# VH-VL binders against q9nrl2r1430to1533, part 64

Target 1, 104 residues: q9nrl2r1430to1533
Amino acid sequence: GGVHELSAFEQLVVELVRHDDSWPFLKLVSKIQVPDYYDIIKKPIALNIIREKVNKCEYKLASEFIDDIELMFSNCFEYNPRNTSEAKAGTRLQAFFHIQAQKL

## First folded at step 23 (VH-VL)

Design p5g
Fold by ESMFold2, last read:
Structure p5g (fold): chain C 104 residues (1-104), chain A 124 residues (1-124), chain B 107 residues (1-107)
Amino acid sequence: as target 1 above (104 residues)
Amino acid sequence: EVQLVQSGAEVKKPGESLKISCKGSGYTFEDHWIGWVRQMPGKGLEWMGMIYPGDSDTWYSPSFQGQVTISADKSISTAYLQWSSLKASDTAMYFCARQTFDYKDAYTEYFDYWGQGTLVTVSS
Amino acid sequence: EIVMTQSPATLSVSPGERATLSCRASQSVSSYLAWFQQKPGQAPRLLIYDASTRATGIPARFSGSGSGTEFTLTISSLQPEDFAVYYCQQYDDWPYTFGQGTKVDIK
């Protein structure tokens, strides 16, 4: 019964993960492969962490969930120049997210 | 309840192939690295490699690169460790372990849950 | 590879007393250091990560300290179930590496 807002968050994460442009966002950036990443990005986040927070019912408001997703894209654009494959993937996935988020 | 359940003990001869498994449950399997650790009889622990099932990103320790294959099938929540040709020196206990992350106070990644181990005995 | 060196190899301690285990890294690993407990025939159990953070469900008698190259696991008021082999492990750089272990025996 009732409104299942948490299932909507889970459903949106599943759709983001399935998107072809999710590859930069599936997991945290490796400090081994990208040594300077955590010198620049102070609030790291990725889809696996967001899904964990959904599974643990840590989002009380849709705005909190949306904020984490937007933080993920903001980190991508802060670290990566706009002409990189990562930034282009981020732009496309963010556009997809904005369409899907209208339905929340 | 997070669980990692490994396949049963194996007794093999040199030159034979083997694929052992580690099945995860109670969490989103594709969202966590799975690593493999060898423990030779009477010896300590050594990392062999790890895989991220979500994208199959796979890392091997240098001593094991080319010696084993690590793979995963996220559709059945299972990771694998495989030899194409076993040696007597492969006799050991093999553990799988799940990596998780602390994202509240400090962003760190660490291995928290372990499988029960698979004893592999290779002798003529 | 980062070499982790544990000392002593064996530590004999009476129940109710304190054990202090040392782990040294061949280069700085910052705080990317974990401690594991292993009993015969069992899988390792995570005790401490991030040098000093207790894993969920680990009793307060286990504490970790150190950073850089020198780390310590302290077990206060040893219980009968604490007699085991203890491993430190760095996860700062790949491959991740374990120390050779410290066996904590009944004195």
Scores: ipSAE 0.842, ipTM 0.929, lowest interface PAE 0.6, mean pLDDT 93
Fold by OpenDDE, fold request of step 24:
Structure p5g (fold): chain C 104 residues (1-104), chain A 124 residues (1-124), chain B 107 residues (1-107)
Amino acid sequence: as target 1 above (104 residues)
Amino acid sequence: EVQLVQSGAEVKKPGESLKISCKGSGYTFEDHWIGWVRQMPGKGLEWMGMIYPGDSDTWYSPSFQGQVTISADKSISTAYLQWSSLKASDTAMYFCARQTFDYKDAYTEYFDYWGQGTLVTVSS
Amino acid sequence: EIVMTQSPATLSVSPGERATLSCRASQSVSSYLAWFQQKPGQAPRLLIYDASTRATGIPARFSGSGSGTEFTLTISSLQPEDFAVYYCQQYDDWPYTFGQGTKVDIK
């Protein structure tokens, strides 16, 4: 939907960022703080990057936008065991995303 | 257009407190680290620390840990550098800088835009 | 911390000549190396990032090379506006650190 879709992406990203469970996803994991992260995660992504892509109109399809968001969660679950705060936050945020994404 | 605008020059005395500011515009402020760099008169550049406005994650260089406080107010796209008690040795130019990220090929984060600097003069 | 060492401290070059600036890291910083230009009374300006990528708006006469511990900034043909101090900076590890700078002045 062109401009309308862009606006929807922007709004959804804002909602994700403002969510209480967004903290693991706001920015990329620091390799300084987590030295092995990038040995495991090969396609790192975070909400700031996704928002940048939205701002630059890099998403031509909603599916591309959704794929990046899902990748973000996938990375979280790949690196973090289920019992971690990060994984739990991710689970909740992903559920929220899935609900909001239905509006796209 | 990305811009960082810093607060004006300061003339202070030892023992006084000071808080200088750096306002970002032209980009999503909360999504980029803001760094502070000191440059003493006639000297080189020194990283002091940086803050991620989105979550207030803050890193200090060891030499500046406990010496200054870095903060940010994302609601007004502003980062701050403050001293509780200035010393004459704090006399310097202070720059803020935005860290951007390149995600096209390999992810990297580098500082691309700088404020104009804030001159702080501390003398009795 | 990673120590960045630049050489020479001062480089005297004639206009139109090539300037070669060196930056050495005490340990590998991969390609997480930036070059900045600073003129008196001004803020640093990003020239090169990721060791060899020219920043937007930077003239083609500026080029960066190197990886690991040895880096080079080259100005192929020095222009009058290029006389300044140049800093390298690593962002591979915290704290980020600058070289001490190389002053490029007129020969």
Scores: ipSAE 0.907, ipTM 0.954, lowest interface PAE 0.5, mean pLDDT 96
Fold by ESMFold2, fold request of step 24:
Structure p5g (fold): chain C 104 residues (1-104), chain A 124 residues (1-124), chain B 107 residues (1-107)
Amino acid sequence: as target 1 above (104 residues)
Amino acid sequence: EVQLVQSGAEVKKPGESLKISCKGSGYTFEDHWIGWVRQMPGKGLEWMGMIYPGDSDTWYSPSFQGQVTISADKSISTAYLQWSSLKASDTAMYFCARQTFDYKDAYTEYFDYWGQGTLVTVSS
Amino acid sequence: EIVMTQSPATLSVSPGERATLSCRASQSVSSYLAWFQQKPGQAPRLLIYDASTRATGIPARFSGSGSGTEFTLTISSLQPEDFAVYYCQQYDDWPYTFGQGTKVDIK
C-alpha cells in the first residue's frame, strides 16, 4: 500500500499511552514522592522505558515485550491495593492490553 | 542522534516578559524529563525545575517556585522557561537538559544531553 | 536541601599527570551522583553517573568512585582538553543540587 506500516510493538505502546488509564504507567514512580516503592518493587518498569527499548530494538521476541508490559501491571498490583485508583486503572489498561496483544 | 536546540540570546529591560525554548529531536520527546539550569555570570550551576512533557508533571526548586513557569508542548517537541517580569538578577545563561535511563539491571535516571544555552541579559 | 561541597576549589596539574577531585554530600545520596565537565562558553557535559558509570563516549581516563557522602573523580592522565571546571551533582533528593565546582588549571 501507500501507507507507512508501523511496527506492532511501537503501535501497541502508542495505544497504551493514549488510553485514559495510562496515567500511573507513563514514567517510573518517583522515589522522592513514594520513598518505599523501591523497597517493595525490585524490577521497576514503565511505558517510557518500554518505548525506549522498542526504539532501540532490544526486544528480540514478542514474548519479551509482553513480559515487560505484564511486569508493569504486576508491579502496580503488588504495590497498590486493588481498591486504589492506581490498581483500578491497571486492571482496565491490562484488559485493553490483552485485547490488543492478540494481534501480535 | 539526540539534540536539544535552544532559542537565541535575549537582551531585555527589567519588568519585561520573556519565554525561551528548548526543542528536542532524535528521541521520543514526551518520554523524558526536561530540566532547566541557571548559571549566573561567573557562578556555578543551579537546578530551576523540570517537566515531564508526557503528562506535564512539573517540579520546581524552592528558590524558583513562583518566579518562573516551566511548560512543554509535546506536539512540537519543545519545552519552555518563562518569566512574567524580568529582574536584573535574572541575567544569566540558561540551559535545558534531558533526563534518560540506565535499565541494565537496576533502573536509574540521570541527565545526559544538554542544550547549547540561552544567554539572557536584563539591564536598565 | 542536600549541600554538595567540592574540593579543592582550584587544582593546578601538568598535562599527563593524575588529577583527583573530591565531592562531599551533607547527607547520604547513596550512589545517585553525577560528574559534569564544563569549558568556558559551553554547556556542561556528562562524564559519570551512578557515581562510577562512564557516560557513552567518555574516555577511560575518567573514573568515578565513592558512595554515601564521599565521592571522587579521577583523571588518570590529564590531556590539554581536560582543563575545565568540574561539577558534581546529586540526584537522590529534590531539588537536585550541584557542588560549586573544581577548576582544573594548567600548572
Scores: ipSAE 0.843, ipTM 0.923, lowest interface PAE 0.6, mean pLDDT 93
Fold by ESMFold2, fold request of step 24:
Structure p5g (fold): chain C 104 residues (1-104), chain A 124 residues (1-124), chain B 107 residues (1-107)
Amino acid sequence: as target 1 above (104 residues)
Amino acid sequence: EVQLVQSGAEVKKPGESLKISCKGSGYTFEDHWIGWVRQMPGKGLEWMGMIYPGDSDTWYSPSFQGQVTISADKSISTAYLQWSSLKASDTAMYFCARQTFDYKDAYTEYFDYWGQGTLVTVSS
Amino acid sequence: EIVMTQSPATLSVSPGERATLSCRASQSVSSYLAWFQQKPGQAPRLLIYDASTRATGIPARFSGSGSGTEFTLTISSLQPEDFAVYYCQQYDDWPYTFGQGTKVDIK
């Protein structure tokens, strides 16, 4: 990716973080508060890590960036039952992401 | 270039209030926990608490719960440690530290950069 | 909370020799252990995280080992700039805790 594409990734992360339903995704799940999380989720990721990777120019293709975002949502749905606040927030933020990702 | 720059040394009397600061630069401030560590004169290091500036999630060590307030203003990339009423036993060096993550090998979080320290002297 | 105990309190070594510092946790901390160096009047400096991973810019003479409750920091060929106090710190459970420190002095 070029300078334009890196700016688009950065802006998309800003939009995701700004969304009301971003709260489960801002940072990694605490192993202290949720002791079994890392027994179940083997590829953890969160918006702060994704932003770090954007800032370090680690995404070479838009598909790589999208894959990390989708991994973040799939982790949420794998760990959290469908009726939880986390899973509901994930569903709404993922829908928002799909709309915003058209900018890529 | 990640830097944490703390406010200058303070000389205070018991009962006075104080707010010291830790300004982060060279990274996305709101995306990293900031912790505060006390070092009493001639003693070792002890964690006081930490804050995630992105959502203000704040954790205190039990010994410091109710003794200090940890806060952050992400709009100016600054974390704070605050006393409403200082005691002589608050005399110490106070460090801030940034937590980061290693996501390339096995996801882990650890404190990698430290501020220069703020010496607080509280004397009758 | 998890108590970290370091030994010895002071370690006297000659430059060029090996220094071995021990850290014991009161319960398993898995590999969530860091080592810090602190010189007089300075902030701590991260040496090792995840028990054995060197932080960026840390010379290869520093190595960490161990898991669970027993951990070791080894300085394979001690340099003049290595005379300092060394702290271990666990970050497996809150509150995070430091050991009391090992002072490495010139012999």
Scores: ipSAE 0.845, ipTM 0.933, lowest interface PAE 0.6, mean pLDDT 93
Fold by OpenDDE, last read:
Structure p5g (fold): chain C 104 residues (1-104), chain A 124 residues (1-124), chain B 107 residues (1-107)
Amino acid sequence: as target 1 above (104 residues)
Amino acid sequence: EVQLVQSGAEVKKPGESLKISCKGSGYTFEDHWIGWVRQMPGKGLEWMGMIYPGDSDTWYSPSFQGQVTISADKSISTAYLQWSSLKASDTAMYFCARQTFDYKDAYTEYFDYWGQGTLVTVSS
Amino acid sequence: EIVMTQSPATLSVSPGERATLSCRASQSVSSYLAWFQQKPGQAPRLLIYDASTRATGIPARFSGSGSGTEFTLTISSLQPEDFAVYYCQQYDDWPYTFGQGTKVDIK
C-alpha cells in the first residue's frame, strides 16, 4: 500500500543521500557557480527535492519516484562529460540505485 | 510545523568570543540552506552568509568573509554563527532563516522561515 | 554586489488606502526578488517571492509585480496590522542583498 511505498521511498532516499557518491546530487546546482547550467538543464532536480516530495507524499506510484531519480542522473550525464568526477559519481550512485530500486 | 529557534540574548565585551545557535525543526534540516542576517540597531537587514547542512557548503558575503564563522551540526539540526573576537560594532540582532525551494514550477530557492532573532550587545 | 534601492524611505498612508512600494536593482535580477515585512521586535516575514508569488498565508491584499530591475509591492487596502517596514531582497546573485527598507506608517 501507500504507507509501505512511502517508507520504502524514504529509506531509499536516505541510502542515496548517505552514499559516498551523493555529493553532486544533494542539492540543486548553483546558477551562480555554474551560470550555463539552467540553459542546458530544463528540469533540474536533486535529492533534497526528491526527499521533500517523498515527505509530502507527492509520489503516488513507484514509477513516479523512479522517474525523478532517473531524471536526476540524466541531468548529470547531460551536463557533465563522462570523465568528470560528477559523472563518475553519478554512474556509481545510479548503479547503486538500480539495485535498491528492485525492492520497490 | 517548520520552526527556527535561536539561542538567547548575549551581553559581551570587546575581544570576547561568541557562538550563537539556530535550531530547525518540522522539516529535514540537512536539505535546506540556513542563512544568517545581521540587523544593527535601527538599521536594515544584511546578509552575512549561508550554509547547507547536508554538505557544509558555506557562502559568505564579502563584508563578512573572515569576520565570522558559519557552521552546522545536522545531527542536532543546528546552525551556528560565531565570532573569535567581538567588536562593539557587532552589536546587533542576528536572524537565521531557512531557504526553501520551488520544485513545481519555477525551480527557485527563497527564504521562507525565520528564527526569532538573537540580540548581541557588545560593550565595555 | 547588486544594489537594491527602495523608495520611498517612508510612506504615510491612511487605513484602507492603497500603498505602493518600489524596489530597484542596480542590474537585472530577473524575477528572483522577494518582499519581506518586519514589525518592531520581530523577525522578517516573507510576503512575496519570485517577484509576484504570494507566500502561503499571506493576505490577497499583498501583491508583487515587476521583473529585471524594477519591482513593486502593492497593498491594495492597508490594514492596521500592515504598518511596518518592508524590504525587498534579490537572490539572483551572491551576495544576496536587501533594499534599505520602506517604512509604512499611519498618515
Scores: ipSAE 0.907, ipTM 0.953, lowest interface PAE 0.5, mean pLDDT 96

Design p5g
Fold by OpenDDE, fold request of step 24:
Structure p5g (fold): chain C 104 residues (1-104), chain A 124 residues (1-124), chain B 107 residues (1-107)
Amino acid sequence: as target 1 above (104 residues)
Amino acid sequence: EVQLVQSGAEVKKPGESLKISCKGSGYTFEDHWIGWVRQMPGKGLEWMGMIYPGDSDTWYSPSFQGQVTISADKSISTAYLQWSSLKASDTAMYFCARQTFDYKDAYTEYFDYWGQGTLVTVSS
Amino acid sequence: EIVMTQSPATLSVSPGERATLSCRASQSVSSYLAWFQQKPGQAPRLLIYDASTRATGIPARFSGSGSGTEFTLTISSLQPEDFAVYYCQQYDDWPYTFGQGTKVDIK
């Protein structure tokens, strides 16, 4: 993508990070705290990694950026039951993301 | 360029409080753990703890739990290590270090950049 | 905690010679093992991470090998600037722990 598109990715990541429901997604789940996480989730990702990829211009298409964000939510819903605070936060943050992604 | 710059040397007496700092630059500060390491004179390295500035998640080594406080202010890209009451045995060099991550192959997290160290001398 | 044990405590080597440093973990740390170099009055410098990957800017004469509980740092041809203390460190489990260090000095 162009400079304009890259800037849009940066802005959207900032908005996601600053959202009240971003707390489950700021960094990867610790294998020390959750020993079985990586037995279940095979493509772990978090907002800090996504931001790093943006900073390094690793996203050439908006679809690639969107795919990583959706993967992040998919992982959350795969590991966390619907009634958990993590899943509920993820649901709200994903809805926010879908609205903001229309600007890309 | 990634840099960690620590506050200057401290000369203190037993019983005094102290707060030293570590300022990061050249990267997104809130997205990387900051660790603190103690090195007593002529001795090896000891992990004290680490903090994730993005959410203030903080881990302490058992030997340092309750002995020090680790904090961070992401608005100024700074991490802190503090004592409420210093002891002579706290005399040491203290390093901060940034933990990075490798996500391209197999995810791993390792400490890659270090501050220059802060010498703390506690004596009567 | 995982105990890291380095050997030997001191290694005397002539310039140009090969240096071999050992690090043993009390339990498996997989490949979550780093090597650091520290010179007097300086902060530790990362040499190797993930047991065998050289950090950016580290000369090719430094290499790491091993997995599980046994690890080795090799300096193929010791240079004058390589005389220092070397530490291994595991980051597989908390608390992270260092070996006690190996001092590489001139023979």
Scores: ipSAE 0.907, ipTM 0.954, lowest interface PAE 0.5, mean pLDDT 96
Fold by ESMFold2, last read:
Structure p5g (fold): chain C 104 residues (1-104), chain A 124 residues (1-124), chain B 107 residues (1-107)
Amino acid sequence: as target 1 above (104 residues)
Amino acid sequence: EVQLVQSGAEVKKPGESLKISCKGSGYTFEDHWIGWVRQMPGKGLEWMGMIYPGDSDTWYSPSFQGQVTISADKSISTAYLQWSSLKASDTAMYFCARQTFDYKDAYTEYFDYWGQGTLVTVSS
Amino acid sequence: EIVMTQSPATLSVSPGERATLSCRASQSVSSYLAWFQQKPGQAPRLLIYDASTRATGIPARFSGSGSGTEFTLTISSLQPEDFAVYYCQQYDDWPYTFGQGTKVDIK
């Protein structure tokens, strides 16, 4: 860790949030709009939660940060069929993330 | 650290427009829902609606749908509540509140910080 | 919408005594229930969320319990600063709704 590593995590989250395909991942899925989501997804996570954890210095290793981002994509692919707009956005954003994560 | 500062008290006449504000600081503003709550004189609390500043996703309580506009400008960390034409019955205290999340034990979302309130008085 | 009903409307207690406040929902809200304190001229203050979890900085004398349709806030040894109105609020379904409040008065 350290201050420079934490700012790299923050910068990466900013880049993910500004990406055109971030829209399914900005905040937790609403149990009101999607009543069965939390019956299927037991470890929910979103970019806002990940940014909060970065801001509170809760990631001790880059692998912990990467694991949360990958969990976010895994949840998307588990809940959403592959032909949906959500899953397609997830595929494109994950590819972008893999390139950026090489810098960590 | 977390602070919500609302705009000052307003004295208005029926038919006038009004926009009041709620400025957040000490956290990532765009990552948290901001809700608005009305408290009429001597009465309890009523949810009016909420907005997620990150994408402008906006929810209104049915009683307030079409009566007010909730908006946010994330570039200045500010949420707004607007009336196009005030009524005497809009006389009330208005609070903004921030939603947060508990991700340590179980993921749950709840409103933890409140602004100081804005008193709006509408009379001839 | 889900109606939240609080009882009693007013509770008169002496400092050092136990106060027990009740909140009933018109349908199950699971554990999606918060308690707020409001003093005259002030904003509401979060006490309890998730039915029983104390918010940061809230004294241990405040405890919440219940699930489904019936919930309780207990103040185990009432202090002078605890005289206020207390609201329960469900956040299981939109619109979120408050109870009408219980006023805790000094006896």
Scores: ipSAE 0.846, ipTM 0.934, lowest interface PAE 0.6, mean pLDDT 93
Fold by ESMFold2, fold request of step 24:
Structure p5g (fold): chain C 104 residues (1-104), chain A 124 residues (1-124), chain B 107 residues (1-107)
Amino acid sequence: as target 1 above (104 residues)
Amino acid sequence: EVQLVQSGAEVKKPGESLKISCKGSGYTFEDHWIGWVRQMPGKGLEWMGMIYPGDSDTWYSPSFQGQVTISADKSISTAYLQWSSLKASDTAMYFCARQTFDYKDAYTEYFDYWGQGTLVTVSS
Amino acid sequence: EIVMTQSPATLSVSPGERATLSCRASQSVSSYLAWFQQKPGQAPRLLIYDASTRATGIPARFSGSGSGTEFTLTISSLQPEDFAVYYCQQYDDWPYTFGQGTKVDIK
């Protein structure tokens, strides 16, 4: 990557955060409110962490950035039953992400 | 560089209102919880509450619930602590602090950077 | 809420000596424990999180250990700049709580 690729990652994260269905993914799930979450999800991640990694230039390849975004959705579907508001939001945001990721 | 810069010292009378600020820079402000800590003269530290500026999710310690308001304006990277009616017992140093996350070793959240403090003096 | 109790209240130590500070929780906090240093007129400074992980830029002479209800902070060779008040803090359950502090004085 380079300066253009890092700007594209930053722009995509901004668009994901602005999307109406981003609310389950803005920050890490609270272990206080959801005590069993971290018994089940071993590689937690959220949009705030992904943005931090973009800002610190920690992604060397576009595939690494895409993998973290897909991990975020995979965690959502692993923890949440399909009929939950969280899983439905995840499905819609992931669809939006796939369209935007074609531009990377 | 990450910085939290707080508003200056305040000298107030009982019954007056007050809003103090904490401005973050050098990071994405809306992506980190901001907490408020009170230190009364000669005493230890106590958590008052915290806010996630990205969605305004706000938590209060029970002894401060209803006693203060914690808010944030992410468009100007600023968190606030406010009183509608100050008491003499509100005389203290007030700190803001940023929560961050360890995504490499511990996968845990912790408070790493602190503002310089705001001294609030409330006296007749 | 979880009560954090520190001992001793004051510790008098000569420069170059080892200081050992204790912190006890009223119930298990697992490893969700941090140590802070505070000098007069200054903000707290993070030393240790996750019971034993040093924060960025913290000298190796600071080390933390323990889990559950019993924790220690060790300063292996006290420097003049280490005379301060030290606080432990649990972040296992809300509200987060501090111990009352241990003041480390020059002997």
Scores: ipSAE 0.834, ipTM 0.934, lowest interface PAE 0.7, mean pLDDT 94
Fold by OpenDDE, last read:
Structure p5g (fold): chain C 104 residues (1-104), chain A 124 residues (1-124), chain B 107 residues (1-107)
Amino acid sequence: as target 1 above (104 residues)
Amino acid sequence: EVQLVQSGAEVKKPGESLKISCKGSGYTFEDHWIGWVRQMPGKGLEWMGMIYPGDSDTWYSPSFQGQVTISADKSISTAYLQWSSLKASDTAMYFCARQTFDYKDAYTEYFDYWGQGTLVTVSS
Amino acid sequence: EIVMTQSPATLSVSPGERATLSCRASQSVSSYLAWFQQKPGQAPRLLIYDASTRATGIPARFSGSGSGTEFTLTISSLQPEDFAVYYCQQYDDWPYTFGQGTKVDIK
């Protein structure tokens, strides 16, 4: 049920945050440090935001939670070239997420 | 309930070191920036810097760069502000504050909760 | 850094009267502007964020307006507990900066 799913979301977010490749995703990109980021990425999201949404019970369906996580990765790959550390980290973290998401 | 609780008042002499603390509770500590603000006696507010406990990303205001050290221990939900060698001019009230984020309409980050302040008095 | 300038430095107002506080930025800060209230011996309290959004628990008599470089905090009917110092703060660029404050005291 909903309570069970909520706990699963919480645990998965914790696992994502603790992953070695989470560093590009912990918080939103700073517009000060990356001035053109928000000209390109129109729906920014990060793990801290996703966790906040989980804490506030804003995800009613697993699909909604998954969509936000996938958006996070999509943004990373849209902005960062494939050979960047960010994109490589994203690739590995996304693979981890896909494995863990099967348990939802 | 979100709360920031700071360490108690300090009375120090010039040249002494000092580390004050700010403990957050009622929220996920590592997911929010913690800022430090100085207020000299009878004066206004000054941003010193901020730290993101989740990755220890730390920003200093130019005026405070190299003058203080901001750190955090997310395992105990605590941020720190420290001096290696205090000056009389460091006498002030120091506040910590949590930066929240609004993701509903457009993403913005603003400081919404504040600690009660730590009074630091430095005199010979 | 972006310089925030508040006016007037001191505003004397009678209880029940309207108070209007101004904040000017040296360059555009869009709507990344907050207003804080501070009473003696207390920490600042957030009143308004994003220029015009009232923080949770803040009375309706407080309102913020403006964008870019000109901002206004209005207290429609000043209450006894409203006598304090008010600060504006921009968070559009680092370092974040405060105005020098406006003291609202009783006329």
Scores: ipSAE 0.908, ipTM 0.954, lowest interface PAE 0.5, mean pLDDT 96
Fold by OpenDDE, look of step 23:
Structure p5g (fold): chain C 104 residues (1-104), chain A 124 residues (1-124), chain B 107 residues (1-107)
Amino acid sequence: as target 1 above (104 residues)
Amino acid sequence: EVQLVQSGAEVKKPGESLKISCKGSGYTFEDHWIGWVRQMPGKGLEWMGMIYPGDSDTWYSPSFQGQVTISADKSISTAYLQWSSLKASDTAMYFCARQTFDYKDAYTEYFDYWGQGTLVTVSS
Amino acid sequence: EIVMTQSPATLSVSPGERATLSCRASQSVSSYLAWFQQKPGQAPRLLIYDASTRATGIPARFSGSGSGTEFTLTISSLQPEDFAVYYCQQYDDWPYTFGQGTKVDIK
């Protein structure tokens, strides 16, 4: 049910945020610090936004929630070269997410 | 309901240290920047800096860099502004403010909720 | 830093009249411009964000316009509770900066 799904989403977001590799994803990239980021990434998203959407019950389907998380990782891999700390963190966090998402 | 509640008025002497607080409630504290704004008596508003409690990322205005320390304890949803050695010129009202974000269309971040302010008076 | 300049410094208006406040940025801030109202002894209150969007609970008589370097706050019919100081603030670049304020007082 919807209520149970929301709780599952909340829990998963908490686990993602607590993960050691969450640091690139906690908040949106600053356009001040990374001037070209938003020229490349057209659908920016971060864990704080995803959590807000969860809190506001904006996800009606698990697939919508998963899509936003995957978008977050996709953006990271699109902007950051494979050998960057951000991309490496993203790879690990995404693997963690995929395991946890099976419980949804 | 989103609220920012600041610590009470302070009366201090030059050279003393001070740490004032801003407690957020009604939202996920660690997911929003908290900013500090100074308003000297009869003057306008000045951004001092801001902190993201989720990772303690902190930005200072150049004018306030090295003059104050901004910190946060997300476990108690509280942000802090502190001085190691107050000056008379630090006499002012200090506001904290929460930055929200609009992700519906074009993503923007603006400061929507403010604390009630903390009056700091520094005099000999 | 981006310098925000408001005009006039003081605007004397009669109740029911239209008030027009200007804010200029030293360089483009796109639409990352907010307007705040501050009354004596109170914290600033957000009126407008993103140059033209009214914050929740803000009366329709308040409107914002402009982009780039020129911005305007309009109060279509001034109410007694509207006499206050108004600040514009850019959040396009760090450090964020306020205008020096426009005091709207009663004529």
Scores: ipSAE 0.894, ipTM 0.950, lowest interface PAE 0.5, mean pLDDT 95

